Miniprotein binders against q6w4x9r395to579. Designs and how they scored, part 165

Target 1, 185 residues: q6w4x9r395to579
Amino acid sequence: GHCSLEGGSFVTTFDARPYRFHGTCTYILLQSPQLPEDGALMAVYDKSGVSHSETSLVAVVYLSRQDKIVISQDEVVTNNGEAKWLPYKTRNITVFRQTSTHLQMATSFGLELVVQLRPIFQAYVTVGPQFRGQTRGLCGNFNGDTTDDFTTSMGIAEGTASLFVDSWRAGNCPAALERETDPCS
Below, E stands for the ipSAE of ESMFold2; O stands for the ipSAE of OpenDDE; V2 stands for 0.75 times the mean of E and O plus 0.25 times the DockQ between their complexes.

## First folded at step 14 (miniprotein)

Design ed60
Fold by ESMFold2-Fast, scan of step 14:
Structure ed60 (fold): chain B 185 residues (1-185), chain A 82 residues (1-82)
Amino acid sequence: as target 1 above (185 residues)
Amino acid sequence: STTRLRIEFRDISEEQAKKVEEIIRFEAEKSGVDVEFEYHDGRLTVEARGSPYAIEWFLYIVRIRLWWELEGVTIYVKKVES
């Protein structure tokens, strides 16, 4: 399955449901029992542009009991707070420069991340078939049904993106609904 | 059914305890989990109560946030009502 984070604040889920949100926080992008050591992929969003009213992706994080890998829009890669030169390898994860504008994180457990650094910071998540129906987070549940793609952290299927996104916050951040109305696009 | 947990943090400073409380209060409110706090002599104790589904997610997200935002903090968990 394929999930994309593009154009600052646009997301397409594993089941191909597109949505946009307005929120600044760290969010659970993908969590699954298929990820080793209680792993999760997270996305960090912050304000963008001169008005600071727009939201953009600024970093992608892979976090587990063993690793805290951060890939940021300033092209710095850290693990457990320490900057790493590429290619960077662990037992199960390799981070390397795929092209002059793209970094890749390859894993042994069926997760692949490609990050576009320029002209806009964007992320592309690929998961193997073992993840089908076993994912939760901003990328959706990967069950082949788009009608329940906005399933919150409490297992409730929402009709709007804002409540769905707010449920996946991984930070003491204000709700998107407190800052901006989420218009149906 | 309702699950009840006791969570302990040991050898934790007052500054660390305040940060842990902020994280736990936020996640408890978001997950519909009820929490009570006690801090004494380097020990922070949290009593948490909620549905099994809410408690599973609450524990997971608290652990993830502790790993993301704080260093040197260890969580000890005991399930009281099975």
Scores: ipSAE 0.690, ipTM 0.857, lowest interface PAE 1.2, mean pLDDT 86

Design ed61
Fold by ESMFold2-Fast, scan of step 14:
Structure ed61 (fold): chain B 185 residues (1-185), chain A 82 residues (1-82)
Amino acid sequence: as target 1 above (185 residues)
Amino acid sequence: STTRLRIEFRDISEEQAKKVEEIIRFEAEKSGVDVEFEYHDGRLTVEARGSPYAIEWFLYIVRIRLWWELEGVTIYVIKEES
């Protein structure tokens, strides 16, 4: 299955449900028991332009007990705080330049990440069939049913994207709903 | 139907303990988990209570946030009972 994070805070889940949100936080993009060592894929969003109502992807993070791989819009790749030259290879993960504008993170456990660096920072997540029905996060639950794609971290299917997104925050951040209802707008 | 979790952090400064408490309070509120804290002589103890589903997610997300935001802080699971 494929999940995409594209400019303007657009997300398409593994079950092909599109949505948009406005939030400034680190979010759990993908969690699954199929990821080794309690791993998670995360997405970092920050303000874009002069308007505080617009946010954009600024980094994608693969985090586990052993690895803290950060791919930044500044075209820097770090693991555990140290900058790495590409190709960068560990036992289970390889990060390399696929094209002049794209980086790829390939893994041995059925997860692939492609990051577009230019002209707009974007991410594309591919997971193997072993992940079917076993994913949680912004990319959805990958069960073939779009009606429950907004299932929160507490296992509750919500009708709004904002409540769904807020449940996946990995930071002490304001709720997305508060930004959407900014009283100064 | 209620899971009780006791976790501990050792050899942490008062400043680090404050940061850990901030993370835990935020995640507990978001997950519907009740938490109590005790800090004494470099040791922070946390008692958490909630549904089994809530405690499982709470423990996971707390670990993720600690790995992401704080270096050198180790979480010890002392007791988990349902």
Scores: ipSAE 0.735, ipTM 0.877, lowest interface PAE 0.9, mean pLDDT 86

Design ed62
Fold by ESMFold2-Fast, scan of step 14:
Structure ed62 (fold): chain B 185 residues (1-185), chain A 82 residues (1-82)
Amino acid sequence: as target 1 above (185 residues)
Amino acid sequence: STTRLRIEFRDISEEQAKKVEEIIRFEAEKSGVDVEFEYHDGRLTVEARGSPYAIEWFLYIVRIKLWWELEGVTIYVIKVES
């Protein structure tokens, strides 16, 4: 399956459902029991430089118990807060420059990330067949049915993107903490 | 520096609270986070303390485990103080 984050604010899920993203926080792009050490892929969005109403992808993060790999639009790659020279290798992950304008993160566990640095920062996520029906986050559930691709972090299928996107804010963002407020309060 | 996190679950049964405590205690130990629990009148309160990164990781992983193990128990109030 293939998920894309393009044109600053457009997402296409693993089941090929397109939607527009609007937000200025870190969001969970992909979680799965198939990822080792409780890993997840995250996307960081911020306001576009040309419009207050537009948002754009500024970084992609792979977070696990072992690693916090950040690839930013400024072409900086860090792991656990330390800048790394490419190619950068761990036991299961390799980050390298695929072309003059693209970085690739290849893994041994069926996840591949390609990041376009120029002219616009964009990301492309590929997952192997073992992930089918076993993903959650902004890239959808990869079950071959687009009608439930907007499944929130609470397991509720929404008809619109707004509540879906908001539900996948990461816990290090103030807005994400507010979303976990008791709905009966 | 040290970050303090408080999570409050409401209208949670004793069985659900026990499961939440098991998950949180296990992940806190793995993350280097100190946790304390209080259960009273259907309310479970969790207080966690650790470095900023440890608390961010702990909160992230706890949300994943709650989703996988409890099938929709995600209703809680979070306060973060540093």
Scores: ipSAE 0.000, ipTM 0.195, lowest interface PAE 14.1, mean pLDDT 73

Design ed63
Fold by ESMFold2-Fast, scan of step 14:
Structure ed63 (fold): chain B 185 residues (1-185), chain A 82 residues (1-82)
Amino acid sequence: as target 1 above (185 residues)
Amino acid sequence: STTRLRIEFRDISEEQAKKVEEIIRFEAEKSGVDVEFEYHDGRLTVEARGSPYAIEWFLYIVRIQLWWELEGVTIYVIKVES
């Protein structure tokens, strides 16, 4: 299954349900028992700088008990606060430059992330069949039914994207991201 | 049914304890979990009560947010009772 984060804040779920939201914080993009060591994929949004308060994706984060991998729109990749040169390899994860404008994070556990750096920062998430019906977060539940794609963190199916998105807010906001990705601060 | 969770943070400053409390209070309110805090001599103890589903989600999301926002903070799960 494929999930995309494109443009300002457009999302297409694993079940191909498109929606847009407003938000300037960190959100759970994907959580699943299939992710090792309580792992989660997260997306960080901030204001795009346009006068009518549009928001945009500024970083994608993979968090687990062992890893805190941040890929930012400034083309900086860190793990646990340390800047990494690409290709960067751990036991189960490899981050490398796929093209001049794209980075890829490949894993041994059926998750793949492709990040477009330029001209607009965007993310594309691919998961293997073992994730079917076992995903939660902004990318939906991957069960083949779009009517329950807005299932909140408490397991409630909502009719609107706003309540769904707010339930997946992780609490950290983009103001904190500059500190996390800056190797000098 | 109600699940009770006791977690602990050790060798933590008063400043760090306040940041942990802020994160935990936010997630507890969002999840419908009741929390109580005690800070003494570098040790922060948290007692949490809620439905089994709420406590499982609460522990997961608190762990994720602490990993994201704070360095050098470890959660010790002392007790879980349903």
Scores: ipSAE 0.249, ipTM 0.637, lowest interface PAE 3.8, mean pLDDT 79

Design ed64
Fold by ESMFold2-Fast, scan of step 14:
Structure ed64 (fold): chain B 185 residues (1-185), chain A 82 residues (1-82)
Amino acid sequence: as target 1 above (185 residues)
Amino acid sequence: STTRLRIEFRDISEEQAKKVEEIIRFEAEKSGVDVEFEYHDGRLTVEARGSPYAIEWFLYIVRVRLWWELEGVTIYVIKVES
């Protein structure tokens, strides 16, 4: 399955449900028992440089008991706080430059991440079939049903993206409030 | 049914304990979990109470946040009872 984080703050879940939110925090993008050593994929959002009312993706993080891999919009890759030269390899993860504008993180456990660095920082998550029905986070539950894609960290299906997103915060951050971004819409 | 969780942190400073408490209080409120803290002699004890589902998520997200935000903090899960 495929999940995308595009255009600053647009997300499309593994079950192909699109949504947008306005929050500035670190969020659980993907958690699954299929990730080794209590791993989690996280997304960091901050205010955009274009508009103070809009948010944008600024980093993607893979966190586990062994690794704290951060890929930032500044084109810096770190693991456990240390900058790494690419290609960078661990036992189960390889981070490398796929093109002049794209980095890829390949894993041995069925997770793949592609990050676009320019012109806009974006991320694309691919998971193997073993993840079906076993994911939670901003990318949804990957169960083939879009009607419950806004299932919160407490197992409640919400009607609004903002309440769903707020449940997946991984930081002492304010709640993301859904606001109209175009007064004519 | 209510699940009780006791977590102990050892060899942490007062400053580290305050940061741990801030993380735990935030996640507890978000998850509907009740928490109580005791700090003594480099040891922080956390008592948490909530539904089994809430305690499972609470423990997971607290561990994730501690790994993400803090270094040198040692965590022990002493007891889970329901």
Scores: ipSAE 0.603, ipTM 0.829, lowest interface PAE 1.5, mean pLDDT 85

Design ed65 (at its last look DockQ between E and O 0.89; V2 from the best seeds 0.70)
Fold by OpenDDE base, look of step 15:
Structure ed65 (fold): chain B 185 residues (1-185), chain A 82 residues (1-82)
Amino acid sequence: as target 1 above (185 residues)
Amino acid sequence: STTRLRIEFRDISEEQAKKVEEIIRFEAEKSGVDVEFEYHDGRLTVEARGSPYAIEWFLYIVRLRLWWELEGVTIYVIKVES
């Protein structure tokens, strides 16, 4: 399965369903029992401009009971708050420079992450077949059905991205917008 | 069915407890979990009630968020009943 975070606000699920949102929070991209130590992949979005539509990915975080690996747009890689030199290797995770513009996080448990640093900070998530039907988060459920990709953290399938995205917030952040403009503004 | 969860925080300041409470209340509301809080002398106790699925997710997300947002806070799950 391939999930992508592109263009600052666009997401393509493992099932290849595209959608967009504008939020400035940390969101769970991928949670699965296949990830060891209660692992989860998260995306940090922040304001990139003045308007509500000007949001962008600023960091990707892999969080488990053992590690807190943060890959930021500034090419800083930290684990548990400490800056790490690349290539950096833990027990089952390796972070290294793939190209001049790409970093990669490789794992021994079927998760791969490629982060494009420039010109736009983007992320590409790949999971092995063992993850089929066992993923949750913004990247969807990887079951081959795009119609249920917007399943909330509580297992409710939503028709639109708004409530879906908000359900996967990892903070007390404002609600995300599906549109470039806030209709209430 | 209903599952009850009891979470205990020890050696937690009042300020920290407030932050924890804020996080937990938010997640509880999202998860449809009923929560009650008691703070006394550096100990925060949280009683949570909900469906098995809700409680499972609630506990997971609370652990994740607390680990992410608050340093030095340890969670003790002391009771789970279904």
Scores: ipSAE 0.578, ipTM 0.824, lowest interface PAE 0.9, mean pLDDT 92
Fold by ESMFold2, look of step 15:
Structure ed65 (fold): chain B 185 residues (1-185), chain A 82 residues (1-82)
Amino acid sequence: as target 1 above (185 residues)
Amino acid sequence: STTRLRIEFRDISEEQAKKVEEIIRFEAEKSGVDVEFEYHDGRLTVEARGSPYAIEWFLYIVRLRLWWELEGVTIYVIKVES
């Protein structure tokens, strides 16, 4: 399954459902029992433009009982707060420079993360078939049904991206903002 | 049915306990979990009640956020009763 985080705060879920949101917070991108050591992938968004409705991805974080790997737009990779030279390996994770503009985190547990550093910080998440029906977060539930991809952290299927996104906040931060200048038809 | 969860922190300063409480209150509100706190002499005890699903997610996200956001804070006891 494939999930993408692209410029303009656009997200496409594992079940190919696209949506956009405005928010400045850390969010649960992917959580699954298939990730070892209670692992989760998180996405950090911050203000990126002249209006508060413009937000962009600034970091991707892989977090487990063993690792706190941060890949940020400043091109620094850390684990547990310590900067690491690439390629960087643990028992089950390898982070390396795929190209001059892309970093890759490959794992032995079926998660792959590719981060585009330039010209725009973007992220691409790939999970193996063992994750099917066993994911939750901004990337959706990977069950082949787009109608329930907006399932909140409480297990409630919502009809709007804003309620869904707000439920996956992993920080004491304001709810995601709606587009405030978009005219109503 | 209602699940009861007790979490205990030891050797935690009053300042650290307030940071832990802030995280836990936020996640409890989001998850529909009722929480009560007791702090005494470096020990913070948290009593939480909610549905089994809510408690499972609450515990997961609290542990994850404590690890992500705070240093020097360790959960010493977790008891779950249905």
Scores: ipSAE 0.697, ipTM 0.861, lowest interface PAE 1.1, mean pLDDT 87
Fold by ESMFold2-Fast, scan of step 14:
Structure ed65 (fold): chain B 185 residues (1-185), chain A 82 residues (1-82)
Amino acid sequence: as target 1 above (185 residues)
Amino acid sequence: STTRLRIEFRDISEEQAKKVEEIIRFEAEKSGVDVEFEYHDGRLTVEARGSPYAIEWFLYIVRLRLWWELEGVTIYVIKVES
């Protein structure tokens, strides 16, 4: 399955449901029992432009008991706070420059992340079939049904993105600002 | 229908304990979990109560946020009762 974070604050879930939000926080993008060492993929959003209501992706994080890999829009890759030269390899994870404008994080556990650095910082998440029906977070539950893609951290399916997104905050952050219409509708 | 969780943090400063409490209060509010704190002589004890689903998520997200935001803080699970 494929999930994308594009154009600042647009998200398309694994079940292909598009939505948009405006928040400044670290959010759980993907959590699953299929990720080793209680791992999670997270997305960091911060303010963009002159308006405080506009936000954009500024970093993608893979966090587990073993690793704290941060890929930032400044083209810096760190693990556990230490800057790494690419290609960077661990036992189960490799981060490398795929093109002049793209980094890739490949794993042995069925997760792949591609980050576009320029002209706009964007992320693309691919998961193998073992993740089907076993994901939670901003990328949805990957069960083949878009009607429950806004399932919150408490297991409740919401009709709007705002409560869904706010439930996946991984920080003491303010609630995301709600807009009337989903621009991807 | 109700799960009770007791966790401890050991050998932590009052400043670290305050940061842990802020994380835990925020996550408890989001998860519908009730929490009580006691700090004494470098030990922070937390009692949490909620549904089994809420307690499982609460424990996971608290651990994740500690790994992300704080260094040198270890969570000890003392008791889980349903």
Scores: ipSAE 0.753, ipTM 0.888, lowest interface PAE 0.9, mean pLDDT 87
ESMFold2 (binder alone), look of step 15: mean pLDDT 83; pTM 0.827

Design ed66
Fold by ESMFold2-Fast, scan of step 14:
Structure ed66 (fold): chain B 185 residues (1-185), chain A 82 residues (1-82)
Amino acid sequence: as target 1 above (185 residues)
Amino acid sequence: STTRLRIEFRDISEEQAKKVEEIIRFEAEKSGVDVEFEYHDGRLTVEARGSPYAIEWFLYIVRIRLWFELEGVTIYVIKVES
């Protein structure tokens, strides 16, 4: 199945349910027992539109006990805080330039990430059939039923995207005080 | 049913302990988990109580946030009782 993060703030789940959200935090995009070393794929959103309330994808993070791989919109790839030159290889993960405008993270455990760098920073997630019914996060539960794709971190199916998205916050959220010192128009 | 979890952080400063507490309080509130803290001599002890599903998610998201936001902090799971 495939999940996409496109157009700044649009998401399409593994079961093909589209939605839009507004947020400026790091969010769990995909978590599954099928990911080794307690792995998770995360998406970082920040303000980048004309309005202070508009947000867009700025980085994708793969985090496990071994790795903290960050692919950012400025075309920098880091692992555990250290910049890496492509192609970059670990035991189970390879990050390389697929085209002049796309990076790919290929894995041995059935997860593939493709990041579009230009003209708009976007991400595409592909998972193998072993992930069916075993995913959680912004990309949904991959069970073939779109009606429960907004299942929160507490296991509750919501009718709205806002409560669903807020439940998958994983930190890096701006504090209330930051709004007073960082105005935009 | 209710699950009880005890976790520890060792050899951490008061500054690090405060940051860990902030993360844990936020995630506990969001997950419906009750938490109590005790800091003594570089050791932060956390007692958490909630449903089995809530405790599992709470522990997972706390690990993720600590890995992402703080360096040099290790979480030790001391006891899980259901």
Scores: ipSAE 0.162, ipTM 0.618, lowest interface PAE 5.5, mean pLDDT 82

Design ed67
Fold by ESMFold2-Fast, scan of step 14:
Structure ed67 (fold): chain B 185 residues (1-185), chain A 82 residues (1-82)
Amino acid sequence: as target 1 above (185 residues)
Amino acid sequence: STTRLRIEFRDISEEQAKKVEEIIRFEARKSGVDVEFEYHDGRLTVEARGSPYAIEWFLYIVRIRLWWELEGVTIYVIKVES
């Protein structure tokens, strides 16, 4: 399944439900028992450099008992606070430059991340079939039903994005505001 | 039904304990979990009570936030009972 974080504030879930939000926080993007060492994929959003009324993706993080891999919009890759030259390889994870404007994180456990660095920082998450029905976070539950894609961290299906997004905060952050999304655009 | 969780943090300063407490209070409020704290002699003990689903998420998100935001803090799970 494919989940995207595009255009600064747009998210499309694994079940293809689009939404937007306004928020400044680190959010759980993907959590699953299929991730080793209690791992999580996280997304960091902050105020846009051009307009403080907008928020945008500024970093993507893979965090586990072993790793704290941060890929930032400044084109720096760190693990456990140390800057890494690419390609960077661990036992189960490789981060490398896919194109002049894209980095890729490939894993042995069925998760792939592609990060667009320029012209706008964006992320694309791909998961294998073993993740079906076993994901939670901003990318949704990957069960083939878009009507419950806004299932919160407490297992409650919401009709709007704001409570859903707020439940996935990984920080002492203010509540997010829902952004209107046109279903035809 | 109600699950009870006891966790400990060892060899932490009073300053570190306050930061851990701030994270735990925020996540407890968000998850509908009730928490009680005791700090004595470098040890912070946390008692948490909630539904089994709430306690599972609470423990997970507390671990993630500690790994993300604080260095040198280890969580010890002492007891989980329902």
Scores: ipSAE 0.753, ipTM 0.883, lowest interface PAE 0.8, mean pLDDT 87

Design ed68
Fold by ESMFold2-Fast, scan of step 14:
Structure ed68 (fold): chain B 185 residues (1-185), chain A 82 residues (1-82)
Amino acid sequence: as target 1 above (185 residues)
Amino acid sequence: STTRLRIEFRDISEEQAKKVEEIIRFEAAKSGVDVEFEYHDGRLTVEARGSPYAIEWFLYIVRIRLWWELEGVTIYVIKVES
């Protein structure tokens, strides 16, 4: 299945349900028992432009007991806080430059991530058939039914994206300074 | 049914314990989990109560947030009882 994060704030789930994202925090894109060592794929969003309703993807993170791989819009790849030259290989994960504008994270456990760096930072998540019906997060539950794609972290199917998105928040958001209260906002 | 979760942190500073409590209080409120804290002699103990589903998610998200946001904090004991 395929999940996309496009145009800064648009998401299409594994079951092909589209929605728009307005958050400015770290969110769980994908959690599954199929990910080794309690792994999770996460997305970091921040505000863009002068409108406070505009948000954009700024980084994609793969986090597990062993790895904290961050791929940022600045074209920097780190693992556990250390910058890595590409291609970068671990036991089960390889990060490499697929084209001049795309990075790929390939894994041995059925997860693939492609990140477009230019002209707009975007991400594309592919999972193998073993993930079917076993995913949680912003990319949906991958069960072939779009009506429950907005299932929250507490297992409740919502009719709107806002409660769904907020339930998958996984971090202290940088909410100390709201740009729309800035004189230039 | 109610599930009980006990988490223990050892050799944790007072400042680290405060940050852990902040994360746990936030996630507990979001998950509908009740939490109690005890800090004594470098040991932080957390007791949580909730539905089995709520406790499973709560434990997972707490561990993810600790790994993402805090360096050098390790969970020593996790006990789950229903």
Scores: ipSAE 0.342, ipTM 0.731, lowest interface PAE 3.0, mean pLDDT 83

Design ed69
Fold by ESMFold2-Fast, scan of step 14:
Structure ed69 (fold): chain B 185 residues (1-185), chain A 82 residues (1-82)
Amino acid sequence: as target 1 above (185 residues)
Amino acid sequence: STTRLRIEFRDISEEQAKKVEEIIEFEAEKSGVDVEFEYHDGRLTVEARGSPYAIEWFLYIVRIRLWWELEGVTIYVIKVES
């Protein structure tokens, strides 16, 4: 199955349901018992520099008991806080430059991530057939039925993307800077 | 049906305990889970109550956030079904 994060704030689920959202937090993109060591793929969104998009993807994270791999729009790859030069290989994961504008994270467990760095930071997630019906997160449940693609972290199928997306938040959102209009003192 | 979960954190400072409590309070409210905290002698105990589905997701997301945001914290989990 294929899931995409494109154009700043557009998502297409594994069951091919498109939606758009505006968020500035870290979100669970994909969680599955098929990922080793309680692994999860996460997406980080922030205020957008992309024309006509309020927010945009700024980093993709693969997190497990062993790895905290961050691929950022600044073309920096880190694992557990340390910058890595490509190609970078762990036991089950290899990150390498596929083209001058694309990085790829290949795994031994049926997950593949391709990140476009330029002109717009975008991500493409591919999962093998063993993931069918066993995924959760922004990429949907991969069960072949689009009517329940907005299943929240609480197992409720929503009709709108906003409640669905909010349920998959995996961190505190940075506070927006606000001007003080009436400070007490 | 209600599931009760007890999580124990050992050898954590008061500063680390406050960060853990903040994460857990946020995720508990979002998941519809009720939580209570007790901090004593470097030990933080969390008791959580909710539906089986809510507790399963709550435990998973708390562990993910702790791995993402904190280091040097040891988790002991005791799950009691009721």
Scores: ipSAE 0.034, ipTM 0.530, lowest interface PAE 6.4, mean pLDDT 79

Design ed7
Fold by ESMFold2-Fast, scan of step 14:
Structure ed7 (fold): chain B 185 residues (1-185), chain A 82 residues (1-82)
Amino acid sequence: as target 1 above (185 residues)
Amino acid sequence: STTRLRIEFRDISEEQAKKVEEIIRFEAEKDGVDVEFEYHDGRLTVEARGSPYAIEWFLYIVRIRLWWELEGVTIYVIKVES
């Protein structure tokens, strides 16, 4: 299955449900019992600063008991706070430069991450079939049914992205605001 | 039914304990979990109560956030009772 984080704040889930949100926080992108050492993929979103955009992806994180791998839009890769030269290899994870504009994180446990660094920071997550029906987070539940892709961290299927996204916050961040024009429609 | 969770932190400064409490209070409110805190002599004790589903997610997300945001903080004891 494939999940994408594109255009600053646009997400397409493993079941191909697209959505956009306006939150700024660290979010659980993917959690699964298939990830070793209680691992999780996380996505960091922030304001674009001077770019006139509201919300943009600024880093992707793989976090477990052993690793704290951060790939940021400034093209720095760290593990447990230490900058790493590429290719960077651990027992189960390799981070390398796939092209001049793309980094790849390959794993032994059926997870792959490709990060586009330029012209815009974007991420693409691929998981093997063992993850089917076994995922939680912004990338959805990977069960083949798009109607419950907005399942919150409490197991509740929501009709809108706002409550779904807020449930996956991994930070003391305020709730994402609905679009300014939505309350008046 | 209600699940009870007890978490203990040891050798934790008052500054670190405050940061842990902020993380835990935020997650407890988001997850529908009731929490109580006690800090004494470098030890922070957290008692949490909620549904089994809520406590399982709460414990997971708290641990992820501690790993992500705080260095040098270790959970010494975890006890779960249903």
Scores: ipSAE 0.702, ipTM 0.870, lowest interface PAE 1.1, mean pLDDT 86

